# Designs tried in a protein design chat: VH-VL binders against f1miw6. Part 18

Target 1, 251 residues: f1miw6
Amino acid sequence: MPHFAKPLLRNIITRNLFNSIKKKQCLQYLQTLRTLQYDGFTTVYFGETDIPESLVTGEDFSDGYYMPTPTWCVVHAGGSQGWVPWKYRMFLRDELCIKQEDNLFFEFCDVVKKAYGKCAIVVKERRRQDATRPKEGKETEAQAHVPSVVNLTSVTCCPEVAKSYGHKLLTLPSPYNYLNPLDSAWSSLKWFIINNRKEFCLQSVDGVYSYQYILFSDLISKGIERINLSKWRTITTKVRRWENYYLGKLS

## First folded at step 4 (VH-VL; framework fv_izeltabart)

Design h29
Fold by ESMFold2-Fast, scan of step 4:
Structure h29 (fold): chain C 251 residues (1-251), chain A 124 residues (1-124), chain B 111 residues (1-111)
Amino acid sequence: as target 1 above (251 residues)
Amino acid sequence: EVQLVESGGGLVKPGGSLRLSCAASGYTFTEYYMHWVRQAPGKGLEWVGEIDPSGGSTNYNEKFKSRFTISLDNSKNTLYLQMGSLRAEDTAVYYCARGTYEYDSGTYYGMDVWGQGTTVTVSS
Amino acid sequence: DIVMTQSPDSLAVSLGERATISCKASQSVLYSNKNYMNWYQQKPGQPPKLLIYAASTRESGIPARFSGSGSGTDFTLTISSLEPEDFATYYCQQYYSYPLTFGQGTKLEIK
């Protein structure tokens, strides 16, 4: 078996590219996005990444399969114009349930409207397990069922809210997540953490939890800042070339 | 334009150590695997190892694994090769090279960009 | 390890003539109809240059006179009509499994 099918952290699933349903969804997504761009919409990619404690501390477990808790979720958005001028959020995964989570998306839509005008907001396809198969005669119980595995954004992104600000919300199909430049930005952030974590850990000689948290937050902030406009331009240019390739191939 | 520039080569005595550097420019450093390949005088190409800048994972040619270490500084877009316990047979030109992938398949296929090489001579 | 063996070690050809270089892998580098094999060109004092990947796909900017063929363990690089700039050393390389391995090289010389 060849070892070179997945050369990058961003795994491109070649066999799934020919799945007819996902192929049609990708083509529709790309055509819709290009139409919006032509109509003057600014494209912004909204998403999140998980930063496990082990990535910051440098501890390595031999199996590496299960990530130890706690895990921090960083939420931000960006595009060819760089990071959006919106304060990024950072949540402990265990504390992601906020009573007013939907208010963050209202704030986000208002901020990007003022900065860029109308936007095409791209989010990853939502995935959910254990809630996809309804049980016979148990509609109300199925509604109360807690899924065993959930892959959702930490912030509720409502199409109606986006529309009220003149925006369009688009969902990028799951097997084509490599068309999301934000994933490259997240990879750069994680590598910055790995490359610079020793500097910040050493500064926390006092061993006080509050100072360790401040240093961790500063590390994340500096990592985000290092992904400057030039890097975003490079990343989005690569994505644009992928989009052009798939528009030609899938049409 | 995409460029790789090696430095750090020189004369070292047997048993010594040396660190080579490779500065990358003109592309997103974290999206491509980086390789070290060496070539002894009048001989062919020999793969030393590779590193994935996005995760730091490495693969080595077993004959170098105990003596050589590949590392990165993503803030400087720079690749390193730390060489220890050097022997006369380590005398070679050392190249850094960028690994690339086919857009359609995502399959690694080759080393499309190479530096000019830096010469390491191990002699008393 | 997969051992790559090239033949001949050197080849003398005239301008305008066809040149063929062989490469044999010690085990198959074929998987799912794709051969994990590359060809490189190296001129004296220069780094190698990627010519062909996946045994037969020409890299961007490489002249049409260069072609690759073969499957499994037996591969050939062909230059249909030699030009002065083609006199160089050619290397095959497998990327099917670690460690990545190169052939010993074939030096193409003017006759």
Scores: ipSAE 0.000, ipTM 0.396, lowest interface PAE 17.0, mean pLDDT 76

Design h31
Fold by ESMFold2-Fast, scan of step 4:
Structure h31 (fold): chain C 251 residues (1-251), chain A 124 residues (1-124), chain B 111 residues (1-111)
Amino acid sequence: as target 1 above (251 residues)
Amino acid sequence: EVQLVESGGGLVKPGGSLRLSCAASGYTFTEYYMHWVRQAPGKGLEWVGEIDPSGGSTNYNEKFKSRFTISLDNSKNTLYLQMGSLRAEDTAVYYCARDTYEYDSGTWYGMDVWGQGTTVTVSS
Amino acid sequence: DIVMTQSPDSLAVSLGERATISCKASQSVLYSNKNYMNWYQQKPGQPPKLLIYAASTRESGIPARFSGSGSGTDFTLTISSLEPEDFATYYCQQYYSYPLTFGQGTKLEIK
């Protein structure tokens, strides 16, 4: 083994191990999901999407000048049965750390239990959100513990809370996040916004629309409504085709 | 009547790029998934990929994913296939096709409307 | 990938006779009592035409002499009494798993 090649070999070994782990996680996720479906669990995909106000107004900062743009986080869930009968939530990103609601996931679990019975709740894998935050300059008496809570969205999804309602919480591993039909639903929502934003804006000179006259909530609600049961069944079928591919390829 | 019209085919050198277009008419463009399917001279059909006109979500045959991109222009009811790093084996007739929708089940099951095809020849 | 294998590669049949074309999938395309496979007809110089979907359901406008059967991995397209317009190449296709795949085709020729 050449001396100068040791760092490269270690990096290759680490990448190969990581890829092997992700493949095993994906196969385990798919096998667990299919087993739960066979056992009568209703699959529900829970997640969020960010909608910058610039997407609604059409403002362009490509001249190299960037101003903070308020970004809205939309939280919802759906599956082959359509959107869950739970009122979607919408939060300003800059307010999320201040006005977090601890009970929101409890409410969600109760609603889907009443609507569908036991559910397999699928959330996206978060990227290093469980890592201990640096607390430099701040001394604490309590030791940090590994949280059992998954912080994937603005809403904290706790496996123990899901289980208390008879649900199972599953994490879809990265890079397989495209196995989430909710991402296709979010793409359709954003497509609806881009194509209908002019109807909800008071147009100013030079083609820029005034945000203060945008009925933002109404635009979002109409976009969500257009993603109907038939659309959900279609996107879920596409996801199932990828699941079938990976079940065959990885097993 | 429902119609799909492809264009943009032609002769291109190996390593070059080409963009095909498919103009749709006679139906609500956003209600049906669209496919690109190719057929090499004297050979069978090969699926390239699909796109959701109502959201831009795409699915590709992995062998084309790094070289080909499917996109759309909703204002023109037109979908595109951008092809890069072309090779001799990419020589084929390229068809766009509309996916049939089974309303009650929400299942897309077959390609019921096809364009006439546009020919791509990769040769020096 | 699911490999779709057709048999025979070519078939010579006389007018009014029965033609049978087989298609075998390398793995099952059955899910929730539905077979995710289609049959297409292609004539020279023309695009393919959808004949049958979900293994056995005729597309609108397709004559009753065309029928599809089979389940899981083994499928058959039958033309009960050949007409002149039926001489073409036939393709099976699965839509159970990505990538969508077609059989190699069966060319139906006049004997």
Scores: ipSAE 0.691, ipTM 0.878, lowest interface PAE 1.6, mean pLDDT 83

Design h33
Fold by ESMFold2-Fast, scan of step 4:
Structure h33 (fold): chain C 251 residues (1-251), chain A 124 residues (1-124), chain B 111 residues (1-111)
Amino acid sequence: as target 1 above (251 residues)
Amino acid sequence: EVQLVESGGGLVKPGGSLRLSCAASGYTFTEYYMHWVRQAPGKGLEWVGEIDPSGGSTNYNEKFKSRFTISLDNSKNTLYLQMGSLRAEDTAVYYCARDTYEYDSGTYWGMDVWGQGTTVTVSS
Amino acid sequence: DIVMTQSPDSLAVSLGERATISCKASQSVLYSNKNYMNWYQQKPGQPPKLLIYAASTRESGIPARFSGSGSGTDFTLTISSLEPEDFATYYCQQYYSYPLTFGQGTKLEIK
């Protein structure tokens, strides 16, 4: 039998309440998704991942040596049909705060409508932390946000835009990463980069060693291509097993 | 010839740690998910977890998630199970197994190739 | 977790006779017209061997005397005419939901 402590017990109660709320959100997400799938909607997962230059070059800054390194944001979407027939986008993170492309989601919705018809578009729950927000006093702790940190995406996904093309936009609750096949696809991309980066980084041009954007872009394209239809079908099958687990556990 | 060969089993004290290895040969290692499954003496099969060799993505039985870690070395076509905080109840034969894949259908599921197993004994 | 319950725990059958092993899932393992359940055979000192996947499809190289049937929650493995090499422990397994779970096993013994 364990001993008790007032501060520890209070923290356990707070976590239990947060977890209960997130379980309800997950159940609602899954029920909505399954209803849409039953109604003939094609499920498409839309998202992004960060590829820091250090992942390409293999440089390690863990010894307290701090040199700023560029980070590239890769944007794509996929599902049981494979990658969507939409050209993936790649942006330098440092430029995203000013140069957000607000028409990309319109283009995306049009492309997937032409390819698949009506879609259930799933995006991750990401938002800017607002320390002055009065509505939810526990939002910062619940989401592990730090004040003044901006959780910025390269593409703004608007439910009204999706609806105008006949789609439904769904937001996947943040703690349920198992329900996002894109995270597995991104892991595969990063492992491809690590295993093939020696062919693309530290190349000498007139005595200067660097990865070149065109070679870096080629590395990313080849990595994305290696995540083929059969891989996507496998990944989505694993996601379906987690969905079935939560539907059975939470209903 | 497709083969999986486990190693690293042995006698360990409660609270100890042990790393099991599974060497794969005869197929393209990165194309198939890999599983760890255990079997206690005289008992049935229990799923531990799985990993994607082409990305390192893992799925665990929640019973083991805090104590066990599955990892890979793709340069050696080798799968690992790192076991920590071992208990007497962890005494078992540990098998690695390959997830099935049928090219034409894109999906069928099961564990079609298994290793011979490696025995872990946790005793004081 | 989905609990897989096999019956009987052990079964004694003579050579050439039919053996029937049952497996019941605590919830349906049917999704989009597919049953997410498998059957494995295990002999002493050997790893399990996949016999049947998707409830009724024989794995390559498995003799025609092995057949799987059932849907939803109730499944059956049938061996139409027992051969000496068939005396083993048989396990059902679901892959509909995480964690993957196995039945407790049915030991097939010579009568």
Scores: ipSAE 0.657, ipTM 0.855, lowest interface PAE 1.9, mean pLDDT 82

Design h34
Fold by ESMFold2-Fast, scan of step 4:
Structure h34 (fold): chain C 251 residues (1-251), chain A 124 residues (1-124), chain B 111 residues (1-111)
Amino acid sequence: as target 1 above (251 residues)
Amino acid sequence: EVQLVESGGGLVKPGGSLRLSCAASGYTFTEYYMHWVRQAPGKGLEWVGEIDPSGGSTNYNEKFKSRFTISLDNSKNTLYLQMGSLRAEDTAVYYCARDTYEYDSGTYYYMDVWGQGTTVTVSS
Amino acid sequence: DIVMTQSPDSLAVSLGERATISCKASQSVLYSNKNYMNWYQQKPGQPPKLLIYAASTRESGIPARFSGSGSGTDFTLTISSLEPEDFATYYCQQYYSYPLTFGQGTKLEIK
């Protein structure tokens, strides 16, 4: 008879190997980022967030029947200098089925080069599918390594393009996404939407709001503008405190 | 004038739970991070955690993260500390404090306003 | 965690005398020419009160007799000429790294 405790123990060991790999990746990321900062690079966090229409209308889709809802993808970048002086983009998820203009990332790199000079552009590591569990058994450290995907769902970010402008493109390892100040900025945007949606919707029936795209666009724009330079400095300072913690802890 | 007023302290048996409140007035509540800091009798200050009232993001001292939760109600300008699985070592005065910064530098942060504190005693 | 160690635990000083309180961090709290540490004063039955931030910058309304100095790991709070209202417990605090940590406190007593 097989002993069932052995497979569970192997799974724990494989997970620990994955965690060890991610700790090394985080330390390397932080050391690289600090080196670039000392070399005069301006840190810019580039990312996206999803705004489902249910967040604007207030309708609860958690319980009940399947109902498709449009989802908007907002793309922006920021750092200790505030939002980058680049017009944020907003895409309907359905539109992302069509290949985007390849010039968008070129435009972004040019804009931040003109505003800040050489930049360290940080994007989150995209997980391959939904497989966050490490492959068990015979995996080596090298085999367990999942290559970072530098592309946002909305924008293709090419390291060669960044380099052509003097920038460095870095990927922040998952699960250390909380080292990205954009997550706090996106949280503040969604909080603003929830608390101000009634002022930007045309009518309410049973707590569900109707809206028009122009009012939706104004709501998003105003929410982004409320995340001012002062807020960005606060957010980035708190991220730096976590970076200092991990630099010390991970050695 | 800026004021912070804590409440909700009292006597609790070990293993019990308690929710502390901190009512803020005299400023725009959503513009400042808020802290919870505790002080055991005759001991020093210990940081519990912080919250962003404009987004709800929290940072905790890992020591408390599994047992304590910081939350807020912006319509009441109030932050909360929900404490669970209380132990004798949690006996302390609990302070709320406002996190502020010097605007021109943007990086010097400090706790400029503190409440009077509310006492929690965990005893059988 | 960064451990903040104050010395002495208590200090007896006469009115009009100079008081010096030390604070040592277990690792540097210096980043980009800024020291991420603060000083607080606490009187019995009262909450802490901010005195100095960024190691040496006096908070608005704090008397000029209070001064902070030091960099990296070694910091000093100096009261140039003690007044009756200065007898209190003083705490240093770092905000360089999470979790935020305080020193154990230095109690200033009448000699």
Scores: ipSAE 0.471, ipTM 0.785, lowest interface PAE 3.1, mean pLDDT 82

Design h35a
Fold by ESMFold2-Fast, scan of step 4:
Structure h35a (fold): chain C 251 residues (1-251), chain A 123 residues (1-123), chain B 111 residues (1-111)
Amino acid sequence: as target 1 above (251 residues)
Amino acid sequence: EVQLVESGGGLVKPGGSLRLSCAASGYTFTEYYMHWVRQAPGKGLEWVGEIDPSGGSTNYNEKFKSRFTISLDNSKNTLYLQMGSLRAEDTAVYYCARDTYEYDSGTYYFDYWGQGTTVTVSS
Amino acid sequence: DIVMTQSPDSLAVSLGERATISCKASQSVLYSNKNYMNWYQQKPGQPPKLLIYAASTRESGIPARFSGSGSGTDFTLTISSLEPEDFATYYCQQYYSYPLTFGQGTKLEIK
């Protein structure tokens, strides 16, 4: 594993920020997004985050035995308008292979169309498999009107589905994390969980598991609600400043 | 245009020291790991070591760790290889190479190489 | 150390014919579905030039006649129809663990 053995992981990220392919992808992304915004599209960032139950409960293991912590996947979307008026979803990681929400993205597209009209839906680049490095000419051809599926772990985001509702699906290239306001929102949520979990966790007693789940879901809901419109405006303003920086540097 | 230009090679006596330079241009020097690779006459390629120009961290082939030191000067976009206690078997062409991490594949490779500088160790 | 062994040491082929070069790693260079293995071409008096990375991805500007395949420990570089400029020495390289190592090289010669 050479990338795990190398000191300073951030150097890999820095290296990639100015790689010619990543520069081109970032510039194309930003130019497309700005064009859509000028054409009246509302920008919404759609994504997911993992919340291990150990982050919430602070469980202590006795007798030195390792017990895997169940992990919850939270799916939501937001932007300068705040969180979208769509009920966020939570899935157990262990159940994602069994439970497929085939219609979830259809429902999402319908909800944001009714709330905002046409949207530019931005999802973070996620590799389903290792991709071959695109050749410049072939990449340009592949980018022209070729539908591709972008998968979150829990949700399949289909460009053709988005298009059927009048939306455009955009992929935010890795590793430009400063261009994704959801990363800031997720960090705020996790900070809230860590600082408030003791108010929502109860010591184990007979039948407590259902009650603890109710408390857990309430903690997550409260954390999401604290990222209000004002906080979203602050986050998206910082993203806009990073966009302007990259447009100036890459153009 | 990316360009790597090695210099500093020449004739040196056994037990001597020599410092090679690699001047980089056409890109942001601090964003790419740099490597030294050598090739003895009529032989294959041998990795010497690497340096991270943003942090100064180095990794070496253990064969060279006690005698060779990699360093850099970010103000001059220049990579150095300081060679001590030179032996006849150190006679080789020394290349500097730029290390690229391709995020989509998640792998590393040397995308640009210098022309090489020749070191001859003889009495 | 991971030892990279190429076969054959030299290969004589005619123009327009197919050339196949093998590279074997002494241990797997596969991690998380990625092969940390590269191919380089070196012509006399020149530095090495990247041909293929991640075992099978062709570098920009490299002709389509070059292809790489394999996974784990066994890798192949194929030139589908040899051109005059392809007569060179070819090296495989692992980038899985330190120290980084290269194969001994395969010299491609005109028949």
Scores: ipSAE 0.000, ipTM 0.397, lowest interface PAE 16.6, mean pLDDT 77

Design h35b
Fold by ESMFold2-Fast, scan of step 4:
Structure h35b (fold): chain C 251 residues (1-251), chain A 124 residues (1-124), chain B 111 residues (1-111)
Amino acid sequence: as target 1 above (251 residues)
Amino acid sequence: EVQLVESGGGLVKPGGSLRLSCAASGYTFTEYYMHWVRQAPGKGLEWVGEIDPSGGSTNYNEKFKSRFTISLDNSKNTLYLQMGSLRAEDTAVYYCARDTYEYDSGTYYGFDVWGQGTTVTVSS
Amino acid sequence: DIVMTQSPDSLAVSLGERATISCKASQSVLYSNKNYMNWYQQKPGQPPKLLIYAASTRESGIPARFSGSGSGTDFTLTISSLEPEDFATYYCQQYYSYPLTFGQGTKLEIK
């Protein structure tokens, strides 16, 4: 049984104030999204998920994340119309690829414009940002101790690029991730990986185990394919009910 | 033949716990949200909560959130309701129901399939 | 919570007559030209049965004498010519917002 310590009153007050601000941001997000939907914009959720190789191999589960493990970033988008007709991307988390990231979002905007017309593109608020407290120099020290932070591999979504294709880019506040149907799709993908990884053996070369990119890519593709149009409609229905709840509660 | 069959109801003492089951057949269980709805004797319908097809996401009526847990087992096509800290006011017939809605087509079906219900009586 | 209020609580009607049941939502359940509200029929000892969804669309297998109308906050279920099997309790439900809520029910009795 874990021992649960109660937070101090000061921490409770700070958390409640933060939550109040985020509720206002959520209301603004919802009002903007509904206005765009009324104006004929198709909603698509664009995002990424991290798949550590340990999730595929099942290794070191008893020790958690004590040992560094290669992590793959999977990028895709979807909505009530299913996965967008765009080939999902995946890349190693620590690879720096600014040109690829810039080109990917341009290509994405073009593809969804051709498929759906004008879109409301929803992305998650990035929690890993230096700007939480631009005082004290704490972020510079933290970045020096965490090399992966300086080599971001996530796709950069530029509002100006979206606008050039007739789209609107919206940011969903971080406390309200359950308003993002893509997170449910990612959970389904990870569940599929866990239940089907036994069909993908680790390759052993001189005592070093590796998971081949092609086999890994095939596993990911099959998992994504299982999340069909019917499942997406089910997922987005739940999100719509939560949106309606918060619109009523926060208005 | 699409059907839902509840079981696990019975007499339980105040403060006790009980687990209800709902066995689904005749359709692809993994494609539907499932709900629990209760009805006290001579009273109306009250929504308890829902679970998504993967079993990874639940939503509850706040009244039940701390005492009740919804789960499912896709390998058995079975939905569960784990009830704890039961009170006399929890005495009711508990129904499981299938939820259908086709967002893109604009077709909204609601709870199109219901079980026959299982009775829970909380009494000393 | 969205409160669904039905009227009347009970209604006595003769066979072959028209029955009208009202349901009022405490806030609008209309979004993008769709009303997220359903009507159910429940007979004693049986589970509820879906009659009407999206306020006005009749579920497959439901007789044409059942119809739903209304928008936003005010809704009506109409049975144009009562048959013996129609004497039951009728519930409205909003599917717009959590928690999902039902009306208190309208009992339809033979006069």
Scores: ipSAE 0.000, ipTM 0.482, lowest interface PAE 12.2, mean pLDDT 77

Design h38
Fold by ESMFold2-Fast, scan of step 4:
Structure h38 (fold): chain C 251 residues (1-251), chain A 124 residues (1-124), chain B 111 residues (1-111)
Amino acid sequence: as target 1 above (251 residues)
Amino acid sequence: EVQLVESGGGLVKPGGSLRLSCAASGYTFTEYYMHWVRQAPGKGLEWVGEIDPSGGSTNYNEKFKSRFTISLDNSKNTLYLQMGSLRAEDTAVYYCARDTYVYETGTYYGMDVWGQGTTVTVSS
Amino acid sequence: DIVMTQSPDSLAVSLGERATISCKASQSVLYSNKNYMNWYQQKPGQPPKLLIYAASTRESGIPARFSGSGSGTDFTLTISSLEPEDFATYYCQQYYSYPLTFGQGTKLEIK
């Protein structure tokens, strides 16, 4: 006699609860965002993307070796007005000293205030990486399938800091990826890299490794620049079509 | 001159599969969203889906999402529609179309260039 | 889904006369002072041709006799003085929300 029904039923209940919560969060997000837009707030999407060096080099290690390649994290922000007039950041994922920039979000809030006035800053909800749970028996096990939601990026985004500059910080709930224009911008960046990586050289010439970094940085910068104001307006219009769909479906 | 040329239509038995192609020329392929739109004989227009050639992101009419897949090959400036589990009601002319650009707003609003269409007939 | 309903289904008009075609959306397609609605013309055996976008903006190369008006849910395509080449089927379309949807079409035929 199989007991497959017991764990399956618990998983179904957990998924249904998660979906109901996420639908309500999405509706609240959209209603809040539209209200802020009506009140004159400029919408700015702030986030990050990971670029493995293997994406740039096109190399594989299928010749009997599988070696993890370093991964670069690119942090930027944009919206219907284009990329924000703020210097994007690029960090190696495994370099803690580069990732420890304490006041970066303060600088960001100041820059967008000067450029746009009051902003609605949208960050993507991320699954909790280091999930720690109170010791509460089987109830904590039942909740293991529900992702934890935090404002997590390489840069700590503090709502109080945003508010001190007159901004509002909003969290876009998962799984509504179509509501984030940054994801489309990042896809375009990665597609640009794939199609233009032949210009990137990783060969050491007399041990001059700094040229490899310069070429890599130049490729990323060109890819970001390729996503111009016209492209951002197109991406943002597609996002608004999805927002209208979800507002109708979830209301 | 901007052109879209469709191909791959024909006679297919129910339950079969077919891949349509749309070859684009005369513009930068990656700068415009592309659509598939179908029209059954004597009927109106029905939107199938769209794709962003610069990133591969797709959006579908839910009616087709499980059976149809939109893809692209940027090296060939070509858009594809892979159709599976075809039914008699999928008999139609299939058009590919490019989104227009509104310069002053920087926003794409409509389908300004269309192919001539390729006919798919699903019949035993 | 937003349902686009056109009226009439067909219209018989004489050359030089005014033709008016209506399109109604089941939900408002107005956002931030813009109406996300287009008009297309289709002749037998040909693909559709974009006439008007954003409810009232004429596409480049489209004759001045074509005009679009309306806002929110109610839209009108007007042809001020019919020419022989204007006898075709006309479709409205919304791009406010996914999925993109078209009206059922209005066939303009010679009287």
Scores: ipSAE 0.250, ipTM 0.675, lowest interface PAE 5.4, mean pLDDT 80

